# Designs tried in a protein design chat: VHH binders against q9c0y8. Part 24

Target 1, 316 residues: q9c0y8
Amino acid sequence: MSASHPGILHEYTERLVAFELVGKSNVTLTSNVTRSLLLFVGGLGDGLLTVPYVQELVNPLDEIGWSIVQVQTQSSYIGWGTGSLKRDDEDLHKAVDYFLHIGGADFSTRKIVLMGHSTGSQNVLYYLTQSILPNYLIAGIAQAPVSDREAAYQFNGKEKTKELVDWVKAEYLDKGLGNDVLPRSKVENFFGEVPTSANRCIDLTDVRGNDDFFSSDLSADDFAKTFGNLKEISGSTAHSQLILLMSERDEFVSPSTDKAQLLNRFRESIRPTTSNSSLSGIIPGATHNVGPKSSPEALKWLINQLITALRSFIDQ
Short names: E, the ipSAE of ESMFold2; O, the ipSAE of OpenDDE; V2, 0.75 times the mean of E and O plus 0.25 times the DockQ between their complexes.

## First folded at step 9 (VHH)

Design c8YD (framework vhh_7xy4_2; at its last look DockQ between E and O 0.15; V2 from the best seeds 0.00; counts 0 for: pae E 6.3 > 2, placed apart)
Fold by OpenDDE, look of step 9:
Structure c8YD (fold): chain B 316 residues (1-316), chain A 122 residues (1-122)
Amino acid sequence: as target 1 above (316 residues)
Amino acid sequence: QLQLVESGGGLVQPGGSLRLSCAASGFTFSDYEMAWVRQPHGKGLEYIATISSGGGSTYYSDSVKGRFTISRDNAKNTLYLQMNSLKPEDTAMYYCARYEVIWYGGRTYDYKGQGTQVTVSS
């Protein structure tokens, strides 16, 4: 169904935008109030409001003094096919910087939380662990952190995925052609209509590829390199919080995978331990994107969990 | 109980034709995008054709485009695959699949039938 959503379109770069959704209070539209921001980044294929629960968060967040902003990156929609986590991170840094400084000195106390859906979770974890963290982000929320590699195993077959990886390495990477776009006829079963570079293919489907954060077959050492490496907030000895929210009925996670156990493995790997939020958990009855096929309680649970988290961050 | 029952497979010579059928039950057939997927022996699943819930849109993999036609009869809860100009490389187990989710441009299914074997050989 088509619907209109009030908000503010921000040009956070010359060519990229973010949309701040406005709640019922209309505070953002009618006053120059410093609100804390939940910056939302979608997963592969996502754009503005492609994740159904985003618009459902607007009013609940508004009531507690938060606004949700959906950030468009170069990877939005089909742009991910030729992108990278590094590129995404650069865009996200620009977004965070923009929202931190847009109001000048008066906005210096603005709290910003980065929330990612699906592959956006890789963005969140990448941002918190691989980049220099300025005093911008106080927390990251990874919703539906799933392995793209294991998703490929599930839907395309493990052997077929390995064959793809081997082929791409031999025919492209080994020849220095990592930036070339793969033939659609070879990869359409994996990536659909999305033009996908050799590098991006490997990032998503190779063991310990650049995006391989959440695979269940990774070792403790692997998790230590990601979850175990949260950076300090610039100018402070404090670290950002990391909240992991898995979907109980995530269709991109193998039914044979114990999600609770996997979540615990992630959480136990988080360093420093103080960054391991007690608010991490499994969204009951939720499909991957907490969409309409989720149980009725799923969205409510997510909303309540987010509200609890966001309130806690302001009190810090 | 959700069921997809494929039929129409068999042995055919190269250049021959087959028409597969899939009888759906246990869910509102007309609400779902449906697909045919195939799995050659020892290989992974391949998505070959999809059709929108209303039948107004179709998608074909390059491997079957121009040779295969997917269609559906929602009144009969039946999915069809007309396969023409069959090749040995089309030999596979063919499954009727209910597509549920789009995965970064690809399509995923939440259920598939038991399959029907198609063998193309001289």
Scores: ipSAE 0.031, ipTM 0.461, lowest interface PAE 3.1, mean pLDDT 90
Fold by ESMFold2, look of step 9:
Structure c8YD (fold): chain B 316 residues (1-316), chain A 122 residues (1-122)
Amino acid sequence: as target 1 above (316 residues)
Amino acid sequence: QLQLVESGGGLVQPGGSLRLSCAASGFTFSDYEMAWVRQPHGKGLEYIATISSGGGSTYYSDSVKGRFTISRDNAKNTLYLQMNSLKPEDTAMYYCARYEVIWYGGRTYDYKGQGTQVTVSS
């Protein structure tokens, strides 16, 4: 349905934008230096307004003094096919730096939470475990942290996925052609119409590819390198909180996967252990993006968890 | 086990109406977006109408917009296509299809039934 959404379009760096939705209070990040924000990044194929629950968060967050901001990166929509987690992370750091300071604010009063949906969950975990730029996030929230590789196994077959990986390595990576776009005929059953580089294909579909954080067949040592490696907030001995929210009826997770067990394996790997939030859980009745096929209680449960978390970060 | 069974086709004069039905079984019908697709003899498939899982959103191709109405009854696991103001160019085999959003969006994978013939001729 077409509609108008009141908000502020921010150009947070040259030619990249983020949209701050405005709630009933009409307070914005520009108008109030103590207002905090939930910075939201979608998954592959996502962009502004593609994740249905984001609009539903506007007024609940507004009531507790938080803005929700939808960020676009170079990977938004079809741009992901020639991108990487590293490129996304660079864009997200620019967005965080921008929003931290708009209106004359600074890190002493403004809190930022980075929330990712789907592969946005890889963005969150990557952000919290890298030291390229200082971490300024009080928390990261990963909604539907799903393995891209295991989704490929589920929908295209494990053997066919490994065959693609082997072919891409032999014909592109071994020849130094990692940035080349793959022929559509080779990848259309995996990535549809999205132009996809050899490197991006490997990142998503190879065992321990650069995006491969959430696969159920990874070892505890693999999880120790990611979940176990949260970095300190710059200028502090504190660490960001990490909240993991799986969708109970996630259509991109194999029916054979025990989600509760997998979530516990992620959580047990989190270091420091004080970053392992008790607000992590499984959203009852939720589909991947908590969309219209979800049970009615799914969205309410998600909102409750988010409000509980965000309130805990503010001295109100 | 999974089955889509179309019915309601037949011979009709130009300007007439038909209502097609599709009985679904072997899956949770209310979880899926559904579609009608048609194939004129010797030509490719045309996706002509879609309806969301709850029935609240529909889409129509330009060739049928304003003349055809897709609907569903989730209690009866049945998809419908009301076809009005039929034209000779609507002559085709009509299939009920289950829309699937496959990995990473932008591509749909359809499962279709055996079809029902609609012939519009004087």
Scores: ipSAE 0.017, ipTM 0.234, lowest interface PAE 6.3, mean pLDDT 87
ESMFold2 (binder alone), look of step 9: mean pLDDT 81; pTM 0.817

Design n1TWY (framework vhh_7d4b_2; at its last look DockQ between E and O 0.56; V2 from the best seeds 0.00; counts 0 for: pae E 3.6 > 2)
Fold by ESMFold2, look of step 9:
Structure n1TWY (fold): chain B 316 residues (1-316), chain A 120 residues (1-120)
Amino acid sequence: as target 1 above (316 residues)
Amino acid sequence: QVQLVESGGGVVQPGRSLRLSCAASGFTFSSYAMGWYRQAPGKQRELVASITSSGGSTNYADSVKGRFTISRDNSKNTMYLQMNSLKPEDTAVYYCATKSTWYSGESDYWGQGTQVTVSS
């Protein structure tokens, strides 16, 4: 349904914006130094208002003193096709730096949680384990942390995906053309109308490509290099919490994949162990983006988990 | 409002042909890959054929390859399925839909379907 959404559009760095949705209290990050935020990043193709549950979080979070902020990065909408996790991470760090201090706040009065949906989950894990930039997040939340490579296998076939990868390596990467956009006539079955660079294709679809954090065929050693490497919060000895929320009916996960077992494999790899949140789980009846095809109780479950988590960060 | 409207179904004898049409409105048709799906009673819906947004590439289920041809005319916002050499096992309700890429969400749009019955 069409609607107007009250909020504040922040330019957090030159030409990049984040939208702070305003709840019934009319309290904002600018107006209240102790107000905390859930910074939300969507997946491939997402931008403002594209993930259906975000608007439903506004008032529940407002009631506990949290703003939800939808971040637009250079990768939003079709920009992802020529982007990278590294570029996304740089954008997200600029957003965190901006929001950390607006209204006169700092880390002692304002908590920041990064939540990612779908490939936004790769952004969360990259931020907390791979980034070379200082970490000021108290937690990361990954909703639908699914493998892009295995999704490509399900939708286009494993052999077709391997053929694409081999072709891109031979015709582009081996020739130093990694930044070139691939011809749409050759790759339209995989990327549709989105201009996609050779590097981006490999990042998303190659075994152990730069985005390949959540594939079920990765080893415990692979997970140890990512999940096992949570960073300290800068200026302290504490580490960010990590919450993993899989969708029970996720259409981008193979029916043959045991989601509970996969989730357990991710969680058992988390180091330090204190970062492994007990609030991780499988959202009952949820589709990938917890949209209208989900069971009626899926959204309520998600909201309850988020409220429980966010309250716990303030009570510390 | 998004609409997908199928037409061209009916009852035919084995070995005959039908041509299905899918008229689209309410969205930018030329930006979406499209598919024809079918569902026989008590069975799961299956992809029959798909076509990229430009029309440059097509895919078919093995059971229909060589007999069915998918096409589109973006200037008329219409997709087609030419169904030749029909067999009783092709009996189903046929749906047109947008076809998600491996990176898209739950944004598929579906038609109401058209019945195809192949019998004597």
Scores: ipSAE 0.140, ipTM 0.497, lowest interface PAE 3.6, mean pLDDT 91
Fold by OpenDDE, look of step 9:
Structure n1TWY (fold): chain B 316 residues (1-316), chain A 120 residues (1-120)
Amino acid sequence: as target 1 above (316 residues)
Amino acid sequence: QVQLVESGGGVVQPGRSLRLSCAASGFTFSSYAMGWYRQAPGKQRELVASITSSGGSTNYADSVKGRFTISRDNSKNTMYLQMNSLKPEDTAVYYCATKSTWYSGESDYWGQGTQVTVSS
C-alpha cells in the first residue's frame, strides 16, 4: 500500500541522498540530540522503501535511540547494472563521513552500523574488509547474504550462465570493452531491462568474480580473503562486528544447500574471531527480503535480533 | 485485480503430451516476463520454463529441456507450455507466474495452479 513516511532527506553528496526515517518520538525532527544510525543499503534493484521490513524497523529502533537511514547510491534501482562494489564503497564512505561530521564535534560520538540486504551484503563485507581506509563503522549487518552467481545458476541455468560469462569475456573483456553495456537481446534473460556492463556481468556471474563472496562452492581460502580480513575500527583497538542473517526460506539459495552449514562456513572464516558475532543466525520462516510471504514470526525475530545487536554496540 | 488462470492439466500416461495455458488479466501482460513453475508433493517449488516479455528468449530447467516448450501470445494475454514425453517425475501442480529475475524477489503474480499427473 502506498503511504507517506516522515523523515529527513540528507544530501550526503552533490548528487546522492539518504533518507533518515523518523519514528513516533519525532526526536529526529524536533531535537538536536545525536542519534546512532543504522545505515541501510539495499540489493540489486532496491531503492527507497523497496525492502518491506525497513519501515517496520523505524519505531523499534527509535525507542532505543537509533534511526534508520536508507542510503541511495549510484547503484540504486537500475544503477547497479553499470556499477561496481568499488563504486558503491566510495558512495558509502561518503555517506558515513557525512553522517559522522554533520553537526560538527557534537556528533563525534555517533555510532554507525551498516546494514545491507541481499547484494547489499557484498557492500557491507566489502566495506569492512576490502575498502580503503579509514573505516568508520563499528559493525556491519549482512541480511540475506546470497550468491548472485548461484542465484543465476538456479534461475537461468549453470551452463547458460557459463556460456554468458565466456561470451562476455571473449567479446568484451578481452578487447578492453569492459565498460560497454551488453546488448539487451543477448542478456535479457539474465538482467531484464537493466542496462548491464560487461564488467558488472562478470562481477556477478563469474567464478570468483568481484562480487563472489557467498557462493557455496568457494574454498576456505576464498572465504579467508573476504571474511578473514575485517578492519580495525579507526581510532580504536577494536574490530568491527559482522552479523550475518540468512533467510530460512531464501528463494535465491538452492534447496540443496544446507543454509546452516553454509552460514557456519562463513562465520568460521571471520577474522579476527572476536568479530564473529553470536547474533548471526537464520531468520525463521523468512523469504529473501522477509516480505509478506514470510512467516509471521520472521519480522519479529529480525527486529528483536537487531535491537539486541544495536544495544550491545552502544554499551561498548 | 490481477488474475492468472491455468488450464490444460490432467492425468496422462508416461510418454504422452499435455498443453497448459495461462490466461492473464488485470495487468499489462506484454510488459512482464512470464514463467511456469511446478511443485511436487513434499518438494519445493521450482522454475520449469520462462519467457521474456516479448517472447524473444526462453529458458528451461535442465530436467525439461528438449521436452517442454514455453510460448506466449501477447495479443491474447496467454502463455502456453507444451509438455512432451512426460515422465512420472513431472507430476506436480503447475503454476503460471510473472517471472522474477535472479536478482529480484519472488514473482509478483501467481495463478492457483493446475494439477499434472503422469502415471501408468
Scores: ipSAE 0.225, ipTM 0.636, lowest interface PAE 1.6, mean pLDDT 92
ESMFold2 (binder alone), look of step 9: mean pLDDT 84; pTM 0.854

Design n1WY (framework vhh_7d4b_2; at its last look DockQ between E and O 0.50; V2 from the best seeds 0.00; counts 0 for: pae O 4.1 > 2)
Fold by OpenDDE, look of step 9:
Structure n1WY (fold): chain B 316 residues (1-316), chain A 120 residues (1-120)
Amino acid sequence: as target 1 above (316 residues)
Amino acid sequence: QVQLVESGGGVVQPGRSLRLSCAASGFTFSSYAMGWYRQAPGKQRELVASITSSGGSTNYADSVKGRFTISRDNSKNTMYLQMNSLKPEDTAVYYCATKSYWYSGESDYWGQGTQVTVSS
């Protein structure tokens, strides 16, 4: 159903925007009060309000003094096909900087939590591990962290995926053509109508590609390089929290995969250990995006979990 | 109203063949990649075969590769699944749907399903 949503459109760069959704209190529109922000980043194909539960978070968060902001990056919608985690990270840094400084000195105490859905989880983990964190980014939330590579195996077949990877490496990467867009006729079974670069294809489908964070066949050493490498908050010895929220009925995770075990493997790899939040868990009855096919309790669980997390951060 | 109606299911002996049909209406059929999915009792739904909007490319699950053939006739708004050399393991409810990609999430439209039973 079509609906209107009040909010503030922020130009955090010359060409990129973020939409801050306004809750029932209308505080965001009528007051200059400093609110903490949940910056939300979607996954592949996502844009504004493409993730169903985002709009459902607005009022609950508003009640506790938080606003949710959907950040549009260059990768939004079909832009991911020619993107990279590095590019995404650059956009996200600009977004974070914008929201920290738009209010001047009055916003110096603003807290920011980065939340990612699906491939947005790679963005979150990438942000937390690749650079020193700003003093106001206090946590990352990865909702539905899944392996794009294993998803390709599931949807396209393991052998076909390998064939694709080998072909792309030979015909593009080895020739220095990583930025070229692959012929649709060669990759449409994988990427549909989305123009996809050679590099992006490899990032998503190659073993230990740049996006390969969450695959079940990765080793403890692999996880140590990502989960095990959370960076410090600038000017502090403290580290951001990492919360992992898997969907119990995630359709992009193989039925043969024990999600609980996999989650534990992720959590056990988190360093420092103090960043391993006890609030990580599996959303009961939830499909990948906690959408309408999820159990009724799934959304409620997610909301409660987020509220609990966000309250805890303010009390610190 | 979007409708996907499967037909052609039934009970067959191992080694036999069935041909499923999916009649689509209520949307621009030729603009959507389509797929067959199946769900066996106690198992998760899985992709069996998919076909691009133009019919130019097909994909199959490893378990059915070489035995099943997916095709479509956009002029008739119909998709087909030719199932040869059927095995007991192929027993499931077969669903017609718009194809899902991992970048697009779940299929938008689903049929009600047709039962396929392979037993001696």
Scores: ipSAE 0.032, ipTM 0.511, lowest interface PAE 4.1, mean pLDDT 91
Fold by ESMFold2, look of step 9:
Structure n1WY (fold): chain B 316 residues (1-316), chain A 120 residues (1-120)
Amino acid sequence: as target 1 above (316 residues)
Amino acid sequence: QVQLVESGGGVVQPGRSLRLSCAASGFTFSSYAMGWYRQAPGKQRELVASITSSGGSTNYADSVKGRFTISRDNSKNTMYLQMNSLKPEDTAVYYCATKSYWYSGESDYWGQGTQVTVSS
């Protein structure tokens, strides 16, 4: 397996970086103002080179004039345990603003798509529906939009998760200690060795916690507040497209969850309806991160879907 | 390369004991939670016991509580399963594996398994 990846490291704001992977054409976002980009954010624990399919996208995207950029936020690696979707959103907006302008580019020629894997899918949905900052994305792509709460239920049990939530509320939130890191000996079953704040625990594992966008037991009213609230692209009446890509063999989704039905419930809630992309779907044979345990056709399907989407944003 | 190698399986009479070992290499063992799983013929693989990376918390299937004890020695990169008061229904192939958390990005790594047979 390759250990070297040619690219450009950008400092998109003080002390935060994004890595632009460079394809065979050797064209970069700095060298070509019309070149568009897929900005990629991973999930919990992710950072550079942790989501295996990203490297495989470089040359296919390069062939159609797109770059892929891996963004690191304050939540990358183990930083997520004391983070929040709001903090992530602030970091991602700084990255989008940076890339909109490098090389002398502007909004009229350079398109930006934000793609998130796993909890990065919550970042995408938050950016497009909850953020109060200006939206300059032509589209968002959510790969493996998985409920953290339902994953915790699957792995640790619903009652044990409720017990954790109740304990954290009583011992931390009710005492004004939401930012405190939870004692490892009490929470290792849920968070392992990741330093995790009381607020972060609640965001991820409580019913309707701040990250709780994708749970199958949420109501149509819940989805209306998120999927139903796509904001306009700043300075226009157009709205971002939203593409949802579930993994067929996602090991972090309960076997009892009907992914096709859940995907349809998400899509039916999208407003405006013109933001509901027909390119949403279930990646055949894919594990959570579309990694080596996936069927060989999974990555090819993902690449073809992404290429179809990205071409449509230019070729209209 | 990640390797997990089980040992200590065998044939024993009901009521007797076995100790299983899992030797780990190719990764930082002390950073991973671990589990013992078993699979009887014709059945799905099931979690028997799990242990956090520090050893500070353990969990057991109801069918083995009070009879089995999971432990680890991070200085030796080894996990153990002490199996006391064995019953015929404990007969299975036993696997050690890394234990995913609900927030993990990928599937567990698995050993090849060791056979445990409890028979008169």
Scores: ipSAE 0.384, ipTM 0.747, lowest interface PAE 2.0, mean pLDDT 91
ESMFold2 (binder alone), look of step 9: mean pLDDT 85; pTM 0.864

Design vx8 (framework vhh_vobarilizumab_d1; at its last look DockQ between E and O 0.08; V2 from the best seeds 0.00; counts 0 for: placed apart)
Fold by ESMFold2, look of step 10:
Formats: C-alpha cells, sequence, structure tokens
Structure vx8 (fold): chain B 316 residues (1-316), chain A 121 residues (1-121)
C-alpha cells in the first residue's frame, strides 16, 4: 500500500459511502455546521479517487471553507451497466440529504454544489431538471458534458451503433427483456467486460435515449426539455445555477464538433435564464478528465473557475 | 487492417519447452496491452499472461514461474516462453489485443487464429 488520503468515510445510506477528503485546516463537515461542500460524482467506470483532479481540489477548496466529497453510488465502478440515471438520482438525493443535515446543519447553514464528471454530468442535469428538488442545492457543475451516443459513433462507428440499437430493441425491449444482461459478444467493443442490460445500452446509445442530453444533433426542442427545465429549489423562489465546463482536448468528442458552438446552444436553452452561469466555459488544454496529458494550465484554470464560483455562493 | 498471427506451436513432451510468437500488423503495436489466451478442448478461453504497453507482466496462477510473456516493439511481435510444460497446458493458444473502450470497459478486440500446443508423454 502507498499514497494515503486523509478523510472521513461516511455511510450516507445502507451499503453506500462517500469519502470526505480533509484539507490542511482539519475542518470537516461534522465539525462546522456552516461549512459547505462540493459533492462529486464521476462517470462510467469511476469510483473513489479515479478522477485525477479531485485530489488537487482539496486544499484550494479548504482555504475558502469548502469540503469536497466523492460519492459512491450503486453505479460506481462496474455497477453502471445494470443501472440508470433514475437509480443514480435516488442515490444522490440520499447523499444530499445526509450531508445537508450532518453535524446539525440545514439548508440555511450549509450550501451544497453537485458536480459531475463525464456521465456524472448527466446525473447533474437530471437532478436539476427531471427530479423534484426537496432540498437546497445552490448549483450544479457539469464537467465534460459529453454525448455517450456520439462517443459510440466515433469509436465504434455510427452504423454499428445503430445496428446494435436496432438489434437490442428487437431482441430484448420488444420482448419485455429490458433488464436482461446482453451477450458479451454483442457489446464488448462498446462496454468491455462490464455486464450491461438492454435498457442501459439503449439509454446510452440510442437517439434520445435516457442519457442522451448532450448530443450535437439534438434539436432546440430536445434541449428545452432538459436545459430549459430547471426546477425551483424547494422552499424558495430561486433556481440552482448551472455551470458547464467542457474540456478543449476531450478525446471522446468528435473532432468535427465545434465545442464553443455546442456549449452556446446548451447555454441558450437554459431556463430560467438567471440559472445560466457566466462561469461556464471550455477548459484550455484539458483532456476529458483533466488528467496528466492536459496542458499544465488546464488544472489551474479549472481550480480558478471553481474557486470563483464557490466563493460567490458563500455570500448568499 | 489489424492482423495477429501466431506460430511456434507443436508437440512436446512433459517437462519440455516451446516458444510461441505472435506477429502483429495494422496498428501501432507499442501502444497496446497484449495477452495470450488458451482454450483446451471443451473449455472456455482462459487468460494465460498479459503484458502492458510499458512492459509490466501478469500471469495466471497455473503458469506462474513456468511461462514468460515478452514483447519486441521494434519487430511488432509478442512472445510466450513456455517451460516445464504439463499435459494440462495442452490447448490452442491465442494472441489478443486489449483496449479500453469509450465507456471505460476493457476487452480484447482482435484475436489471432491460434496455434496448437500438445503436451504428451
Amino acid sequence: as target 1 above (316 residues)
Amino acid sequence: EVQLVESGGGLVQPGGSLRLSCAASGFTFSDYEMAWYRQAPGKGRELVAGITSGGSTSYADSVKGRFTISRDNAKNTLYLQMNSLRPEDTAVYYCARYIVTWSGGKTYDYWGQGTLVTVSS
């Protein structure tokens, strides 16, 4: 064993945990009821410590009185293959409720921001637009809001993806077998070793599948149903802020996609317009997860944007 | 187009040695993790050994200490040195290329045709 990370492991519901990383101040969410948090959810295949920039956020956030918490859901690691955005959302609501109240906190003493990486960005958008919002959530941050369907087109081919979708519908969905795991031989070039249900395959790879929020070929009407549908915060007339952070060198976005144009289309669809944060942008030089192949300035830029946003929320 | 061509199989007595080769073409060989699998009659394919692009190796428990996987990136060739062979090592041996998909899943997307190894007294 090497590389230890100081923190607190929270069991936020039966059998599900979240890891609160502890910074130099040694102040925690249990020790200070006014301390706020960035609740972080990764993408497909992610779990604790798998997204490289999360560890780098600990001390910058600590310096402004924020904790960062990494959430394990039922979909973490290989669990996503038999899951759904709805199941993820249920787990995330339990996590938000837990962290809102630990140490005697409540909505008036603690701010919560939900941040997602990759498919975690679909979790954020789902939370803000498809859920009923029972608790205060001041903002959502979507880092690398990438289309899974268009990634499949890029890496497996558009025609092969459509053939898979048609086959899954005919052999599984039309037969009421949506929860069945697909034969490995049919899906291994899409999902590898991860056991994947027919429903999950369709969610990720079909046009307007349940995860299909970010595809560049979606219409303004499609975006109106998601970006245009932010829900009111319970007990308030306010809405959550939405911050969108694309990676400039995202390897899972087709070279033919104009990221600035796509980001603008997302932002133009956000309703209410007051939820459309000016802190959205494209992270210069960043790979998908802002990892080691990114330009050195990518992480610095991300930290700056997050600190700017989080400081602005403390004063509300 | 991606091709993987195995060679070096044959008949060998228990305790003997064989060296398998896999010639790779149609891709940047040095960028990929590679593996040897085997399939005995009536059995599924079994991982034998793997080697990362950086040269780190792994082995099935049944072959540790007897088999050595290696690669020559200049010649686009994967090797399996098989020592102290046993009758249970009898199988068709396959060369396979590993990938990590866009969804983060791991799989082997290309396979060779296989080379037969028979260990008999």
Scores: ipSAE 0.498, ipTM 0.801, lowest interface PAE 1.6, mean pLDDT 92
Fold by OpenDDE, look of step 9:
Order: C-alpha cells, then structure tokens, then sequence
Structure vx8 (fold): chain B 316 residues (1-316), chain A 121 residues (1-121)
C-alpha cells in the first residue's frame, strides 16, 4: 500500500543519501535533541522502504529515543550487481561518519547501531570485522543472515551454480575481467535483469567468496575468520555487540537446514564472546523480510527484540 | 506442473481487434507478475506488456494506447486486448511468468507455446 512517510533526507556524501524516518514525536524535525540511530542497510535489490518492517520500527524506536535511518549505498536497488562488500563498507563508513558528526558537538553522545537485512547482514558483519570503528559504540544487528550461495543452490541448483562459478572464473577472472558485466543470457536465472559483474557473481556464489559468511557448509575455521574476528573499537578495548536474528520461515534457507543449529554455530563462533548477544534468536513465524506472509507475531517479536537491544546499548 | 497456454490468435484485418488469452495452471497465478511477448518473423522476441500481481501494467511504446493487458485471477487467465491492429503487429504472441530471483533480480521462468496473430488485408 502506497503511503507517505515523513523524514529527513540526509546527504551523507556528494551522491548518496540516507533517509531518517520521523516518528510520531516529531522530535527530529522540531528539536536538536540527540537521538541514537539505527542505520539500516537492506539486502540485494533493496532501497528505501523496500523492507516492509522498516516503517513499522519508526514509532517504537521513536518512543525510546531512537531513529531509524535507511542508508542508500551504491549497491542500493540494482547497484549491488556491480558492487562489493568493500565498496558498501566504504559507503557505510561515510554514513556513520556523517551521522556521528552532524550537528557538531551536540551529537557527541549519539549511539549508532547498524542493522542489516539479508545481504545487509554481510555488510554488518563485514563492517564489524574488517573496519576500525571510531570511538563510538556501534553494535551490529544482522536480520535474516542467509547464504546467497546456498540460496543459489536452492533456487538454481548446486551443480548449475558451480558451473556458473567455474565458467566465470575461467572466462573472466582468469583473464583479469572481473569488473566486466556478465551476459544477461548467462546469468539471468541467477541475477535476473540486474547487471552483474564477474566479481560480484563470484562474491555471491563461490565457495568462500567474499560474501560467503552464512553458508551452512562452512567450517568452524571459516566462521572464525568472520564471526570470530570482531574488531575493537578504536581507542578502546571494547567490542561491538553482534545480534543475529534469523527468520524462522526464511524462504532462502533450505528446509533441510536446522536454523537453530546454524544460528548456534554462528553465535559460538563470535569473538570476543562478550560480543555474542543473548538477544540473538529466531524470529518466530517470519519470512525472510518479515513480510506479509509472516505470522502476525513475527513483527511484534522483532520490534520487541530490537527495543530490548537498543535499550541495552544505551545502558552501556 | 506449471503451464501457460495461449489462445485467441488468428487472422485479422488492419484496424481490427483480437483478444488473446493465456490460461495458467500449476501455480498460484495471483502471486505472479505476468507478461506478453511477441516474436515477429525474422525478429527477436520482444516484451509487449506486463502486469504485476497487483495489477499495475506496463506497455511497449509500440503498443501503448492500443493494447491492454489484464488478468482474471479467479480464472487464472491473462489477457491481451489488441485494438487497432497493424501489420507490424503480426507475430507469435507468448505468455510469460515473471519471478524475482533469490538475488532480487527479475526474470521469466515459464512460457506458453505461443499463438499466432496475423494482421493482413
């Protein structure tokens, strides 16, 4: 259903924007009160308000002094096809920097949490493990952290995916053509109409590709390299919290996969252990994006879990 | 099994009208975006019109104002009303189901056998 949403459009770079949704309190628009921010990053194909639960978070978060900001990156919408986690991370750093500094000294106490949906979860994990964070406490929330590779296996077939990977490696990567966009006729079943670079294809579909964080067939050593490598906050011995929220009925996770077990494997791999939040869990009755096919309780659960998490971060 | 079966094609004079139908089965029709394509002799297949599950429509420029895509979800049928037909509209018309890939990309995954539309005086 089409609707209007009040908010503030932030130019956090020369060419990129973030939209801060305004809650019922309207504080953001009428006051310079410092609010903590949940910076939201969507998954592949996502842009502003493409994830249905985002708008539902606005008021609940507003009530507890948080604003949700949807960050547009170069990967937004169809931009992911030629992107990378590294590029995304650069954009996100710019966003975080912008929001930390906007308003000047008045915002010095602002807390920021990164929340990612779907592939946004890779962004979150990447941000927490590959980047040095400034002296602000940033937590990460990964909602629906799923394996794109295994999604490809599920939807396109494992063998076909491997064939694609092998082909792309041979015809593009081995030739130094990683930045070339793959022919649509070859990859349409995987990526649809989205122009997709050879590198991006491999990132998403190759074993231990750059985006391969959440695959169920990864080893403990693999998880140690990602979950086990959360970075310290600059100038501090403190580490960010990582909350993992899987969807119980995630259609991109194989039905044969024990989500609870998989989640536990992720959690057990988190280092330092103090970053392993007890708030991680499975959203009951939730489809991947907690969309309309989810149980009515799914959204409520998510909201409550987020509120609990965000409150806890303020107390730190 | 997913099936799309086109019907309604035939010979028509310029300026005439035809209504194509596509009977869908084997899937929840109402959940999917559908489209009409056509392939003229010696030419590639081209998109003619699309309709989302919600009923939003799009058209190729060449058929705008003349063709109307619609759907009856209760009947699991896609329609293409073709008015003011022109010789250049002569083609085999295909029904297609669109899907969103796991990556968020849009593509088609099923086609009908096609129905021939011939516009000739």
Amino acid sequence: as target 1 above (316 residues)
Amino acid sequence: EVQLVESGGGLVQPGGSLRLSCAASGFTFSDYEMAWYRQAPGKGRELVAGITSGGSTSYADSVKGRFTISRDNAKNTLYLQMNSLRPEDTAVYYCARYIVTWSGGKTYDYWGQGTLVTVSS
Scores: ipSAE 0.550, ipTM 0.848, lowest interface PAE 0.7, mean pLDDT 93
ESMFold2, look of step 9: ipSAE 0.459; ipTM 0.775
ESMFold2 (binder alone), look of step 9: mean pLDDT 81; pTM 0.799
ESMFold2 (binder alone), look of step 10: mean pLDDT 81; pTM 0.799
OpenDDE, look of step 10: ipSAE 0.386; ipTM 0.754

